VHH binders against o26223. Designs and how they scored, part 15

Target 1, 191 residues: o26223
Amino acid sequence: MKLLWTSQHIKVTVHIDGKVSKMDVLEAIKTRRSIRKYQDREVPEELIDKILDAAMCGPSAVDERPWHFIVVRNREMLEKIPEVHPYGAMVKDAPVAIIVCCDSSLEKIPGFWVQDCSIASQNILLAAHSLGLGAVWTGVYPLEDRVEGIRRLFSIPEHVIPFSVIPLGYPAENPGTRDLFDPDRIHLEKW

## First folded at step 15 (VHH)

Design X13
Fold by OpenDDE, look of step 15:
Structure X13 (fold): chain B 191 residues (1-191), chain A 124 residues (1-124)
Amino acid sequence: as target 1 above (191 residues)
Amino acid sequence: QVQLQESGGGLVQPGGSLRLSCAASGFKFSRYWMSWVRQAPGEGREWVSSISWKYGWTYYADSVKGRFTIARDNVKNTLYLLMDSLKSDDTAVYYCAKHIYSSKPKTQDEFDYWGQGTQVTVSS
């Protein structure tokens, strides 16, 4: 499936409390929540492109960029994901999901791919949020049953490791924001 | 086996009304977007209307906007098309179609199942 990358800078106006505001990076980070309920509304391809662009902008170990992305819009496939992912029930209600994968053949230093794919996954979440979408990180790796389930379901080759499944959609819930700052977790110079 | 069966077509005068139904079976109807597509004699298939599965978002072609209403009953596994103010140009075979994706269709390949169609003829 050739993703048609349209370079159009869509100014995404996020209406927070009826005001058009640009969400800065700190706001996106602080206000992002896991969203598990979605509107019965399609996600435009342009937004997915932007999200995937963001996903590929994160750093990786020695710039190995081991990530691959499967964009899933097929309803039947979305409906099947919960069968192999017990905590992925919300995926069936989403209009689209992104599966983040690692191509092990691209790995230059063993083990850092987990960090790389985590960064990519987080960027997906932040980008989605900044664009007015809701998303949730459902972990696949390192749980063997989930890895194998997703692998089989999507015919992923053995050298490619599914890492996360991220359903996306316009949010149908507002869980509010949290302040998670804990100064007791900060140590100066030494423990 | 997936089945879609259209009904309610017929002959009607210009300005008249018809109600089409599509009975669905063999799949979880309430989890899929549905569409009406029509084909006039000698012409290609034309998308008419779509409805989402969850909250009933509706989409219409410009040619039928304001005249046609798509609806669904997820309990009865039935799709409807209410057609008001019918015109001669509305003459076509109307098909019920199942979506592959949860989105407004862009092409005909976004449908995986079709009904046999029901004939609608608008003539004086």
Scores: ipSAE 0.666, ipTM 0.845, lowest interface PAE 0.6, mean pLDDT 91
Fold by OpenDDE, fold request of step 16:
Structure X13 (fold): chain B 191 residues (1-191), chain A 124 residues (1-124)
Amino acid sequence: as target 1 above (191 residues)
Amino acid sequence: QVQLQESGGGLVQPGGSLRLSCAASGFKFSRYWMSWVRQAPGEGREWVSSISWKYGWTYYADSVKGRFTIARDNVKNTLYLLMDSLKSDDTAVYYCAKHIYSSKPKTQDEFDYWGQGTQVTVSS
């Protein structure tokens, strides 16, 4: 019985020409989707560096820039993340994950760190997408069990708050695009 | 306890073929990249080949490209190395190694577990 492993050649149209197709910012925003299935292909360090650079380019309250990033490539650690993050099942399938954290000692105005880390997280998603990677934002804060779980797993100090876990990889799915524009959510001058 | 056990080594004539096996236990074999690494007498360890855990992406050293084939059976928890067109320079102890990361290894420190090795001797 010849188990014909039908290599479903997912024609990943690898644009052969090393030209990083320049995706404009509006295209990146509009076409970005949460990707939860990944190839087990290596993500080059260069791409992670570009993503992290983008993550640090967002605004922050009074320029406090409270964010820190843990880059996780260890397979054993990636496999453990779902144990403390119930909606993080896809993380164990990714070749890499970024944990976005806030150093509370850097906070200048209380509470704005959530906005700052959100901007950083979104920039990670957009940058990843523009580079041909899939990613998803898995929320950690403000759920105490998840915060403490990630803290314990990665030995994160008490003054540092894990905010999000973002797995990344070459996509193994294509959810398509969605039109999310809703004119009923726009109010002119008054409610 | 993690265990890797190589087998299939032996004496073969130049131009001959061998099939190495590595039996894995004590960890989720199907979730990790695996590699073959060899060490010739008096030389350092040389990376030979790697295979990914999901899609079976394969990587080869230039010295063995086109002659060796790495494969895996995740149901049997076994790694394989098919060696064709063997040369005298292929004489070495061949080790199975478990990856820490989902990437082509750059250094020996990217492996956390090793087998005991199996001797391959190519001689006329």
Scores: ipSAE 0.892, ipTM 0.947, lowest interface PAE 0.4, mean pLDDT 93
Fold by ESMFold2, fold request of step 16:
Structure X13 (fold): chain B 191 residues (1-191), chain A 124 residues (1-124)
Amino acid sequence: as target 1 above (191 residues)
Amino acid sequence: QVQLQESGGGLVQPGGSLRLSCAASGFKFSRYWMSWVRQAPGEGREWVSSISWKYGWTYYADSVKGRFTIARDNVKNTLYLLMDSLKSDDTAVYYCAKHIYSSKPKTQDEFDYWGQGTQVTVSS
């Protein structure tokens, strides 16, 4: 016996108030805040796909694109992250986390992978925010104990460097926006 | 020909653990969502857990969340269910099920093939 799904179903863009949400890029950049408290609510796979697509849109040194991403939803694994990454305590409360990694075998210009993975990590934060999610970048690299702890926990090979752990979910806090513009950091023509 | 063969069931005491396995053949296991479904005596089938093929994302019924772990090995074409902290109302025949589609179904799972099932009995 077969159960047939008779209605058409397609991937659904997240809708807010029955409409497709879009946010101006400057607004997204200025209003994104680190979110460390999350609702007990699943994040759909399609949103993770959109976030990772955005992560991979970042520029990289000579287009080396050295990044790999580990998506973690397993409760046991999320609960183990703080054991090797103490400043990532909120990860255990997140429905999902993304680990941004560098594959050093893809590196074309030594040392620029840090900038490459930083760009990918920031794109994850912005894309999550634009989709109604909250996230925070928790640093792994260059802290050697964290790097080796995460590598061991997720069976990451020696030539791959875990860079950041980014828990995300629907936010359960609203820290508000900040005014951080400082004209004294701007230098015209020279220092 | 699609075949799903469950194993690892048995009699356990409350609070005990079991690991179920499901050997899959006759289809490209690595391209389908897979699920565990159970049927208690005299009751209808109840969805237990699902795992995606692309990223390995896992989903659980509220009644088993935090106690059961679903996993897959796409090299060995095997689906697993690690059951911890078993209680009497977990007593059921457990079935491995293949989703019809490679995409996530709605909250109602659609399956085209089922295994023969493996009995799990939790009693003192």
Scores: ipSAE 0.000, ipTM 0.097, lowest interface PAE 21.6, mean pLDDT 84
Fold by ESMFold2, look of step 15:
Structure X13 (fold): chain B 191 residues (1-191), chain A 124 residues (1-124)
Amino acid sequence: as target 1 above (191 residues)
Amino acid sequence: QVQLQESGGGLVQPGGSLRLSCAASGFKFSRYWMSWVRQAPGEGREWVSSISWKYGWTYYADSVKGRFTIARDNVKNTLYLLMDSLKSDDTAVYYCAKHIYSSKPKTQDEFDYWGQGTQVTVSS
């Protein structure tokens, strides 16, 4: 086994019985890929708890924290999601999915909830990856047919807006990493 | 109409073996985790073993690890439990149960359908 060292890994502990290692944050960001094929291995509830804890650590506009999460483990409900979400076919094969929602009654600055829930969604993806899970963000908002379909399926009230559906599980594929750095996207001092 | 029908129970001596079968119909068997759960006389139901639907991940209660093997045949829609090295403590009615979730069960309410059960008796 090769250990990857980075300048940002500030704590490494080695116990008498073996090595302990942890994924560096830059490594997690650069190596995370959308995973659409999953093992049917159980994802323990404690890992979902860790992922949702991470999701709630994100910044939000004026600390409004408008996010709510629906954890879906019911097989019949997972099988039904593709009926209202045409690009969510992989959800039926996941052991669990997380629906990221906005409670509009918690908005303090109108319209920034989209950024807030995007941050929570990305944190779910990174946390899952760091725990050895694969996930993919499937878009719901702003597509009205998907929003209404998911709202009906999960009995989501009118003032709550489903934003994304994120299936996750231990990966059954390895798409590899990418090098996407493009200097032409960087503008110094002005456009 | 979901139906689960167990068979293969009987009387066996300690150290003996049995194979239980559960014939499933009325649902997409190959899309669900399945379990064996047992109930000794006067006791509550005890989870025994579970198996996932696609890759066949298996899980066992500590009391049966190394002695019992769960298996499934998604073509015949049949769940199996191979029981070896049987003990008197294994005497129970054994139920086939369909999962609601893709996880090890924490409570009996996580199963939506149950079979009628098959009696396993390990004589002393």
Scores: ipSAE 0.373, ipTM 0.736, lowest interface PAE 3.5, mean pLDDT 90
Fold by ESMFold2, fold request of step 16:
Structure X13 (fold): chain B 191 residues (1-191), chain A 124 residues (1-124)
Amino acid sequence: as target 1 above (191 residues)
Amino acid sequence: QVQLQESGGGLVQPGGSLRLSCAASGFKFSRYWMSWVRQAPGEGREWVSSISWKYGWTYYADSVKGRFTIARDNVKNTLYLLMDSLKSDDTAVYYCAKHIYSSKPKTQDEFDYWGQGTQVTVSS
C-alpha cells in the first residue's frame, strides 16, 4: 500500500559553544535511538539547559504545562535508582538523569497530564540526540511501585507525580538506524 | 567507612618531580570521580585535577596543565598525581577528595570525603 501524502522537512539550527549545528528535524526523529551505554564524560550544564528548554516547548492540554524536571548528577543517587526502578539499571552508569514530573496542581483538564509529560519526555530525547548525546526513556508512571519508590528517593511531594526517568550522556554504543515504516498501520478515510 | 590516605609528599627542588598516591577504601572507588585539591600556606583550598571513573577523562586547573598528570588504578583502588616541573608556588598540602557529582568541581562542598593530606614543599 502506497501513501498519497507528502511530508515537509524542517531544518533546526542549534548553537553549541559558538558553533552552528544543523540537523533536519525529520532526520533527528528517524535517527534517534535509545542509548543505554554512556561515557562518564561530563555533560555541561549548558546542554542540560538547552534540553529542558526544548522539553518545555511541547504542546499541552489547554496550555496547562504541568511538567517539572529534577536534574540528578549525584553519583550516590544515580546508583540508588535501580533499587526502586529495576528496568532503569542503566541509570547508574549515566553522568546525569532527568526525572520528568507532573505537578497535579497545574492540571486544567484532568487526566491529560500523561500526554503532556510524554511530549516533554520525547522532546528531551530529540534535543539530546541533536546535541550529540544519547538518552533513553525509562517508564515510571503508571507502575505504582516505581512511582512510590522514586517519590521516596527524591523527596517528591504527594501532589507531584514522577512520570519518567531519562538517563543521558555521550553515547558509548551505536545501535544504528532502523526502518520502521509499516504501510499496514495506515488507514484511509476509516479503519 | 570511607577512608582516603595520601602519601608520596616531600621536599623537592624547583624543576623536580614527585608522585602522590591516595589509597581509597570503604566505598566503590571505581564508581566515583576523584580529585586532587591543594592548600598553600595562608590560603584556601584550590582544586588541582579531577578524573572520571569509567573512561578516565581528565581535567586540570590552568595553573598545573601540562605539568601534572592525574591517574587512577581501579584494581588497587589508588589515585595518583604525577607532578613534573615543580615550582615554588606548588608548595601546599595536597588532598585526595571523593566527588559527589559527575562534573568538574565548582565549589569545595562538592566533595563528601577528604584525606588527611600530604605535604609537598618546593624549595631551593
Scores: ipSAE 0.262, ipTM 0.693, lowest interface PAE 5.3, mean pLDDT 89
Fold by OpenDDE, fold request of step 16:
Structure X13 (fold): chain B 191 residues (1-191), chain A 124 residues (1-124)
Amino acid sequence: as target 1 above (191 residues)
Amino acid sequence: QVQLQESGGGLVQPGGSLRLSCAASGFKFSRYWMSWVRQAPGEGREWVSSISWKYGWTYYADSVKGRFTIARDNVKNTLYLLMDSLKSDDTAVYYCAKHIYSSKPKTQDEFDYWGQGTQVTVSS
């Protein structure tokens, strides 16, 4: 069913046909950009589920899997996030955000939770991109003010550490692709 | 305090037209999706139409597609419903409703504020 969205100015024929663009892994990695402008278009729950599934597929230290995810769709809450996250201004414009958290009680080896949650966060970004969504990683940890701000806002218990806030939405910008390959950062056998 | 006030309802003949308005106050109107929901006598609430806050994406129930047009003026904090080719089955109280989420509503629980409603009666 072609949902003809007649907005006054932009006839965006959004084929809701879930044709998940077949993007291979390398393409997803190479073409992913931070997206900070979003359409006010609904992000289907199915896509969020796929993104969260991907987020949980990353490796973790001794398979500790310490991550938790808060899915935020409430507009009022999205509007409040920038108040405690100064570099999260774009979050209020997104239809949804994922807060990646660590449950410290699940940590088996001290300190590796940062790596674990980073992997989860990156997988969210890649999955989102592969599904035709834009996203950006806004860092929370290790900045204490942001950690505590997000904690208070979402009533996160003390043993759970908010790590990142990732707004998601259909992109309203196209920053293009970048070639970030730098051979000067590659050292063979020794520095 | 959030307030939604509907107006523009009335008695019209079949085939007639009405323009409903909803004046919003007490919140950042331009940052929220808005909907029209109607309730006919003895029936449950029926979603009619929704509009997004930024690009003005519009959604319609099948029963009103091609006849009704939802619009908004974010400067005036006003939601509109243009109703053409009205039918007897369109007779209902029409409510303006504020969205909690940026999505087409699935249930009535996705609205946090409602207006008092305006009566639309289509009768020969």
Scores: ipSAE 0.891, ipTM 0.945, lowest interface PAE 0.4, mean pLDDT 93

